# Designs tried in a protein design chat: VHH binders against q9lxz3. Part 6

Target 1, 367 residues: q9lxz3
Amino acid sequence: MVTRRRSKKKKKTKRKKQSSKEKEKYQTFINLPCDLLQLVISRLPLKDNIRASAVCKTWHEACVSLRVIHTSPWLIYFSKTDDSYELYDPSMQKNCNLHFPELSGFRVCYSKDGWLLMYNPNSYQLLFFNPFTRDCVPMPTLWMAYDQRMAFSCAPTSTSCLLFTVTSVTWNYITIKTYFANAKEWKTSVFKNRLQRNFNTFEQIVFSNGVFYCLTNTGCLALFDPSLNYWNVLPGRPPKRPGSNGCFMTEHQGEIFLIYMYRHMNPTVLKLDLTSFEWAERKTLGGLTIYASALSSESRAEQQKQSGIWNCLCLSVFHGFKRTCIYYKVDEESEVCFKWKKQNPYENIWIMPPLNLIDLPLFDHRI

## First folded at step 25 (VHH)

Design r4
Fold by OpenDDE, last read:
Structure r4 (fold): chain B 367 residues (1-367), chain A 122 residues (1-122)
Amino acid sequence: as target 1 above (367 residues)
Amino acid sequence: QVQLVETGGGLVQPGGSLRLSCTASGFTFSDYYMNWVRQAPGKGLEWLSGITGEGGRTSYAKSVKGRFTISRDNAKNTLYLQMNSLQPDDTAVYFCARESGTWTTEYEFDYWGQGTQVTVSS
């Protein structure tokens, strides 16, 4: 009876040694220096990132942290000839062609929080469109001029979503229209015109902390507070260099940035002081990457300086026959050799992809 | 024809003052936002100051704020720049520039004068 007990102990020790060797082999990958792990994970496609997150707690944390970091805006191109759309992921340098027949005749007006504001100039229809889910949220019709700008405050799935536009500027009055999510009608507000007489067009609109900021082509900044139904024109003008051929305005965590573009000069970056309402020139973007398009711009805080996109302005460009983007470093040392050309504002726009890209039918797993 | 003519430039000592004038013709002066810009030797154009058509609002670059004052007399179709506490770095050709209010224009300023030379030297 005594002999059978010894054999069971040897099997347990062999299983423990095998489990320890298997654990050691698994430990070899687990013991990657954090920097190396991050480097590896940063190069993984989202699918593989998700898989990697299941390996261990350390990998999970690294994967999740990098997922948040790598959610760069996507660029959507609008075809002039057909109802085709091209999505470009700058992080993966991948293009995806989409077809949205439901948007036939529509042009883009604005983008925020993963949604597009679309307008049909023939039917005067406005709708929110999510290109990732194909969700559509209609709203009351509105006649809009070709150069009329619109903005909205947040995703239309939120009850707090507010759409804003200036519908008319006369010698004496400015007419503003707002639309709250689920409202039946547009709200109209009329204010005394304090802008320069006869020639102001709004070219940039951003929403920040409950207020719409509207920049005119002459550099005048106006603000609209919908909660107070208050309109004001700020006295400050940006220190703009002559010869600008365009600008981008963006909001990031309550801060407002204005970027002036030039044909023959490097872009200039301005930050609005919300206390003094003065523009200050900045040498850098403070670690931000700004994805700029004519109608709206997205901003991202980069956590890693080594990402190569730290303090960069990202713009759509055509390189040869391919649609892509270019990163312009905004620092004192950077000479921009590339001459920016103004594009049709309706040809492309940056859009934030959803966090859960895995669930998007757009990624034909066929690759 | 739109015309802008700058005058008042010259040689001034550091700490001195100068008043520039720009006479406008060929358009409704009061309808336009007007600006002063300068170009120093070997440098690009620098925006200095702007004023609304009616003169109700003014703006200044940080470089000149507190030293320069922009004003206008619409009855005389004249833009002014009072420059105080001038420094050698203020040496430049100064231009008055009209802002283009049209969406179709690629440039912020559509008309410029010939400029007036300001030299600040001891």
Scores: ipSAE 0.000, ipTM 0.238, lowest interface PAE 13.0, mean pLDDT 83
Fold by ESMFold2, last read:
Structure r4 (fold): chain B 367 residues (1-367), chain A 122 residues (1-122)
Amino acid sequence: as target 1 above (367 residues)
Amino acid sequence: QVQLVETGGGLVQPGGSLRLSCTASGFTFSDYYMNWVRQAPGKGLEWLSGITGEGGRTSYAKSVKGRFTISRDNAKNTLYLQMNSLQPDDTAVYFCARESGTWTTEYEFDYWGQGTQVTVSS
């Protein structure tokens, strides 16, 4: 689907210079010392921070610096009742509520690198959506089953972007469709089905070191190497976790992690040994922070931050009777309930914001 | 036909102990996480404790940590709650509850027992 831009031309970055004429007339906020300006700016919601950054060069530098320091992933939620979505930064407790009617009827398939892959099951339209810029990149249509997962390797602005999905699994074969950026059509490949259990569905997909790793609901881990056009099922299985609500899978610097989720228990974290294909439980994250949800995962090596969001699992899940976003400290057995409580927490999606938000057409500020 | 039946409630003196039991039937007990929840008069539901299917991991609410112990015997399809150092504020109806297997449902627990009354008074 062709997504319309704002009716006005996209605005370039605005940097206000403090002029002598403006200085002479002002006895106001604009002339604050840098330390006081940073204190004021640190208290602003995101959209007010963006507006403040257009005042002058001093304000712009302060606003952008504070945004860069807080480059943690955000949550996004698409309303079920209207054509709006909400962006929420849990580390700064800032939000934006935005409307985009052109995406009515679309659902999210996958999130990575600041982009969402969106699908309309009525029209079979596929597109990439960046909720910060509102840019859309249409893809060739493809029919997808309701529970079919699709993933991509990197941002669609890269010529290396590759889309991947498993379109059918039968007793005898598995069909994979891929789309490489700027190709004319989808490529179809058929392989022998090497899965050991019946009735497998793929529930988690990550891209790591050029390979798509796919986890089934029965615990089989498969891989697809697009450079070799190679499909296989790995021999190991993660330990059974009876009664778990499900799992998330993520990667960091080539290492693959599996997180088993529970409503009233701390999560269990497993790490895959890529040489033996054995899974080992981790008692600590070793400084790694993992942001996970049903359709996305992000990971970072983080230093301790003032927000307290480091060396932990950041999950949008049920915990007890609460519908909430929760942080878990694996090695300390502690937990922190995040204040942001919206709709069904499994419908929230982690997404990485861009570094400089003022250049975005969505946040244009006239002054 | 899933059934959960609590027993072991009753009257106990402050500082005393009770052991609650919950007998399960109609499902594979070891496949499900089990929980204890209570409701004091005029108050909402309070989650107390949970245990994994194999019994290897347990969790407790702050209000009962160190005083209550959850356990299970999968051979007898029975969930237990050992309650020590009971105080009048522990007076409530105690329920065992099966954790839902569907993380997208609006219900956190899909089956509940009828409850057993625990009263802590002189």
Scores: ipSAE 0.005, ipTM 0.349, lowest interface PAE 9.9, mean pLDDT 73
Fold by ESMFold2, last read:
Structure r4 (fold): chain B 367 residues (1-367), chain A 122 residues (1-122)
Amino acid sequence: as target 1 above (367 residues)
Amino acid sequence: QVQLVETGGGLVQPGGSLRLSCTASGFTFSDYYMNWVRQAPGKGLEWLSGITGEGGRTSYAKSVKGRFTISRDNAKNTLYLQMNSLQPDDTAVYFCARESGTWTTEYEFDYWGQGTQVTVSS
């Protein structure tokens, strides 16, 4: 807060003169053709974009639009030996080392909306953690089996946040647990097992249009609608080919994308047809970039081609002694990606940083 | 106990053919994708081909496509590799491998046979 140590007359007169002179200057810049304004804004690093967005309504709208387009997900790496964590911004090729003692003993489960869902297998504690704000939202305890996956629908600060997991799969039944914000207990639901193979495990879960889509290791897709408490296996054909060494699934604007990785051929890109529930192979991601990690993935639409980051998979790799990523362009002319190797699913995950990064406690200017 | 046993290797002349077999036990064979992998002298492992559990789809490495054919007989719990037009650089130990059923395993293939030697020489 600015103190009012000057007289109101002097302050008002000086501010009115400065406001008029600033308005004349800003009106000159605001009258620039749209192409020139966007060119100037597109060259700003995130910190300066945020500062420029405070100029006027027109600049604010332009800065926020370009900020979202140019802001990429960050890759977070988890150390097993201490409480250190490494965040990597692939768009700026910048690393940030962080220390989170509050996460000691926890492993990652899922990432969405700038939040991590973390689980301690020794204490059965669940919590949401925002690495950018360090906010922590504890959840009721739940015992989870080895390899059990859990996902959530949106940020835990929302009253709509819903946690979802499949706790057991037997010959006859599937047991699901859900937790809705501010509920007292986990809700348990039991459904007939309609999966076709006895060794099915779930390897990907995404939330889209109010529904959890769950992919098995065999390529079967199941749907859970929490508003109806409804579970079913969708009719689409399993899309997995032999020799797959991993898959990634994400949602973008209501559409579901699935990528199968192979050591011996190009990745296959699949899009779910929401009317037939069949998977359609695609030659391209259509300008979309998928930031792929084992437990959850992020997506970003690129409208401009000037960055060269469009129609790509962004994959975690090691280069020398530092963790980094590669961009694998998805088209028929690309060579097989030999740089990517299957990784421990708890080792890293993509997370979306907030738009106003420089005003967050994590990036205090005193450091 | 999961077990995979390869047979059918041996010495052949260039241009010859061999049929490898892999007999599986200790698991429901038809539930798993199966693969062939080889290791030439002084080289690393090379994936060759794979087949789905019911045999409906197959996949091949570029180096063997058109020359090798993978198949399976689920009634006999047996995986096959028909190798035609063999050349000296096909000389290797050939392994049968079961595809892992989960993302969280350390390996793409969780069980391997002991291998069978194929030598292509005049």
Scores: ipSAE 0.000, ipTM 0.336, lowest interface PAE 12.2, mean pLDDT 76

Design r4
Fold by ESMFold2, fold request of step 26:
Structure r4 (fold): chain B 367 residues (1-367), chain A 122 residues (1-122)
Amino acid sequence: as target 1 above (367 residues)
Amino acid sequence: QVQLVETGGGLVQPGGSLRLSCTASGFTFSDYYMNWVRQAPGKGLEWLSGITGEGGRTSYAKSVKGRFTISRDNAKNTLYLQMNSLQPDDTAVYFCARESGTWTTEYEFDYWGQGTQVTVSS
C-alpha cells in the first residue's frame, strides 16, 4: 500500500518535470509576434489548422481565431434511405458522411443558430438536433400537415427559445400554435384572417427583432409578435413575380431579404423597409452571400479575403451523382447560366457550424 | 379572357432591325412577368428574354444578349422586343408569353400569343 503510493508519487513528479521540459520547447516555438504567427496559420488548410491547434494553448487560440474568420455555412443532405447524412463545406469543397441514428424517421423543419428542428410525421415527435455536438432537445409532440412550416427564434439552450407554426387557415380565421421554452404545452391563438380573400399557404418564415415574419406563396407578408400575442398582415407586397420557381427569405442583422428565383431570368432581390413595411428591389446583395435552402437560409457578410464569393446566392445543385454548390453572382450583367428547378424542401438545409470546431465530436483533434 | 397579340414581324435583310409589339388584355398587365419566345422552322421553343412587371429588371438568352432589347409600357399594356443585327438563324415565329402564376415545373408560361413571323434573308 505505502509502496504503491510512493511509486505513483515519484512517477507523477517525473512526468511533471518531463512535461515542463517539453512546454519550455513549445514556448520557444511560439515566441514569434502574434501577427506573424497568425499569418503562418492563415496559410494552412482547415485540417492542418486543426492539427496545428493541438500544439499548445497559445497556438490553439490563434488557430481558432482564424477559423472563425474563415468559417462558412455548411449544407446538410438528408439521405432518402436514412443510411447516411452528408455535410458539405462549400468553402473547402469537402464532404463528411455521418450517421445520426437520433434522426431516423425525422424530416427537417428549420435551421437556426447551429440547430436543426426535426419532426417525425409517424410519431409526431419534435426535437432539436445539433449535428456538431449530437445534442438532442425533445419538444412536446404536435401533429403537422405534410407541407406545414415551423420555425424557432433561437437556440433551444436559451430560455428565450420560441417555436411558431400556423396550423389552420380558414376563410375567417388563422390559428397558430407557439411553444415557449419550458412550457408544459403548446399555446393556441386564433386571429382574424387578414390574408385578403385569396387562400394562401405559408412558404417562408423568419424570426427577426423579436417577431416572426411569414410570407405566403402569393407574396403576402404577415407578422406575429409573441411578446404582444399580436398578428397582422403587413401592408407592403413585393413586386409581383408570378411564375417564380421558388423563393428564399433570410434575416441578416435585423434586415430581411427576399429572393425570387426564375427558370430563365435573373433572380429578383428585395429588402424589407422596416419603417414602411414596403419591399424595395435591389440590384445587389450589398456584399452578402445568401446560402439558400427551401425551409430556411443562412447569410454571411463579405469575407475580407478575396475569394470571389461575395454578392452571391449559394445554391445546392446535383451534378451527376455528386452534390455540390454553385455561386450565382447577383448583378445586372449576370446571365442565366442554369435552369433552376425547385427541389424537395426536406432534402437539404444550410446550418452554421460552431466557432470552435476542435471541441466537437466530429472534429476531435486527437483523431 | 386573357389575350396576347403580337405585331411587327416581317421580312428583313441580314444585319437589319425589327421591333415587335405584344398588346395584352384581360388581366392586370403590370402584375406579370412577360417573355419573348421563338420557334425556328423544324426546331423547338427557345426562350429569348424576360422582363419584370414594372420593367426594372430584364434578362436575355445568350444567343440574343446585346442584340435584342425587351421593354414594356404598362400604360399601354404593351410588351416590346427591339431586335438589332438580325441574322438568318433568327428566322422564326416570335411569341409573347405570360409567365405562369403557379409554382409548378410543368408549365412555365400559361398564355401565349398567336405569334408573328420574322424572316431574315437576303
Scores: ipSAE 0.000, ipTM 0.234, lowest interface PAE 14.0, mean pLDDT 73
Fold by ESMFold2, last read:
Structure r4 (fold): chain B 367 residues (1-367), chain A 122 residues (1-122)
Amino acid sequence: as target 1 above (367 residues)
Amino acid sequence: QVQLVETGGGLVQPGGSLRLSCTASGFTFSDYYMNWVRQAPGKGLEWLSGITGEGGRTSYAKSVKGRFTISRDNAKNTLYLQMNSLQPDDTAVYFCARESGTWTTEYEFDYWGQGTQVTVSS
């Protein structure tokens, strides 16, 4: 009797003390000031950042903000022989091979916002592919010439997604095709050819501030404004770079950069002055990191030093006789830091992983 | 037809200097980046230096930086390599090489000269 009540009181007091102690612990973490919260979260690996983001709205916003700052692009390479693709995270030096035979015969046209635009030249099929989720979004078919470029404005999950390509350039006319989400068919627009009468192909396309900027193989920069259905050739040209094996173009916060590549020399970085349309060489990236590849380039401002990659160009190029990707600090000497070797490094494509990567079925470490 | 011809090789004493020339024909010389590459006895190819088509930018391997100077004269279709402070381990066949115009080629250089022997010994 007395023993039962003493035992029950002791048992109840022990459970209450333990439960209250755990509740006080969790409430203390939730109420951290923003500066301390950012410090704690900045020390977490990605898996723990994702877990922490489920605590409350304040933690969610802080965790997602830090993921964006610290998440770097990955490389993707599609096998030419066996219906697989390989993903490589340079920051962790890890790779993953994935089999996906539904993409047999497809090639990449453009990369943006974690999505690839894919084209099969035998069937004329177009689709968006997310290599992390493996979602496919089919598009109406369109015939494309071998060296024709196509670009899009944003992820295909957005109602604002717009596809853009230049389908032909004749002596007299340029023909543009666009496709807006939920349209029944491609829209065709024809404009006077304002390019010089040299042979012109479009090598690089970026979308910035609502317009597509298109760079020709001869260095002419054109724009297409889809809201105005307006095409024109801009007056500025970058300096001639004879013998270069191509270039990369990217944008960051409305600024447009052009990177000329050389096999054995330091890259040249140019920035377009959007007022004068003149190109100026940059001697520093000012904390910006550019991940350049032939079909698309990614850019990120870095606010904290990450291990291995900061304030540099991350390039898929030949360096000496090595067939490898490198990083290059514009304000310093070039350095080689990638352990990623493929048959042709210029076929590696930068792509941003989603912020919820560890929760996806293919990347869930619980399975 | 593209042709590259090296001259100026020979025997030189340690610490000496030598200037190599490469005369180009069969293409628009100023449109192409040009390079010097060497092969020492029993070793593979070693890239040494490169220069842009306009001559404004140069690059060097660490093994020769500060000792070798690349230059070109586009009016004479000629590439040069000035080699100073030569040592016995600089003994090699030296090649003039034209940089390929495409990123997808099997080789970084699409045309080579026949090479010129440089021997550094007492």
Scores: ipSAE 0.000, ipTM 0.282, lowest interface PAE 11.2, mean pLDDT 74
Fold by OpenDDE, last read:
Structure r4 (fold): chain B 367 residues (1-367), chain A 122 residues (1-122)
Amino acid sequence: as target 1 above (367 residues)
Amino acid sequence: QVQLVETGGGLVQPGGSLRLSCTASGFTFSDYYMNWVRQAPGKGLEWLSGITGEGGRTSYAKSVKGRFTISRDNAKNTLYLQMNSLQPDDTAVYFCARESGTWTTEYEFDYWGQGTQVTVSS
């Protein structure tokens, strides 16, 4: 009878040793040096970051601290053939395909504050569209020419949201239309045409501190103050070098930048002096990264020099069959970009993603 | 027919100067932005300089800025490139290239000549 008791003790000791080894295996990942943990977490997609945050308190803290608030704009590609959209996150180098049948026949006009301004040339419908939430805010119809530019001041969820466009330029007069949030109709203003007589088209429009700045293809800068119902053409012209094949204008915290692109030389950066209304050439972007698209451009101040994304121009590019973006350093050491081609302005646009992408059902399946 | 004919190439010593000419025919020369480009052996095409149709504005690559000067005589339908302070690295075939007037063209240059050889050697 005595012999049976010895065998049960050996099984308990083996189970305890196995449980201790399994605990040791789990402990080996929990006890990662903080630097290594941060490195690992920094490389995790958001989904995995969230998962990792559930592992332990230390991991949770690390995950939350490294949760890259997607501060980077996303690139939206618009299909030419269907109502499909491709979202590209340059930070994660991830693509997401979206389908918006509600936007059938619409083209993009502008992007700001996470919203798209969309226009249907067949129905003359305008709407704000949030591609992340699928929210739509309609506005009164407006006929727009193909090359007509439009801009808005802020998200349409704000009562201060203003839409702006120049609808007509004649020899004598310029007609401006503005739409205020929740207005029933477009406001029309007519001003004397002070632009150069030859072939002025507006190429870039930005809003800054209550004023719309409009750049013509000839380099004339005009401003419209909706509050004052005031229109003026500024005398200063940006220094444009020969061979420019495009430009981008952007606003950042009250500062206005203009980037001229060239086929055979590095881009030139100009900053508007808001006192003199003269353009000054800059050697750098002042620590900004500009996400540039034909219709609108986003700007970000990079806080961390370590990302290598400092003083950069980010542009949509095709790499083989893949749509992506490229970062160009805007400094004296930058190589001439020979490969930049002007794209169809309606093919892509930068958009600011929401801060809480995790809560968006659209990304549940792929993030 | 559009034609561009480059001339003026040759052998020059380092530090020397050379003036290239490009004679244009078959189009309204003054209406087009003109360029100089070069191709060194085993290298790709390098843009050097450009000039507006009326000659009012010029641009230069960093590699040649301060050394090369582009000019044009529209009355003679001729494009020029004055090259000073030539270096061995400037050895290449030099081409005059017409810039396409349309932004939609797949090609940056729609016409160029046969080129002229420039050799910089001691």
Scores: ipSAE 0.000, ipTM 0.292, lowest interface PAE 11.9, mean pLDDT 83

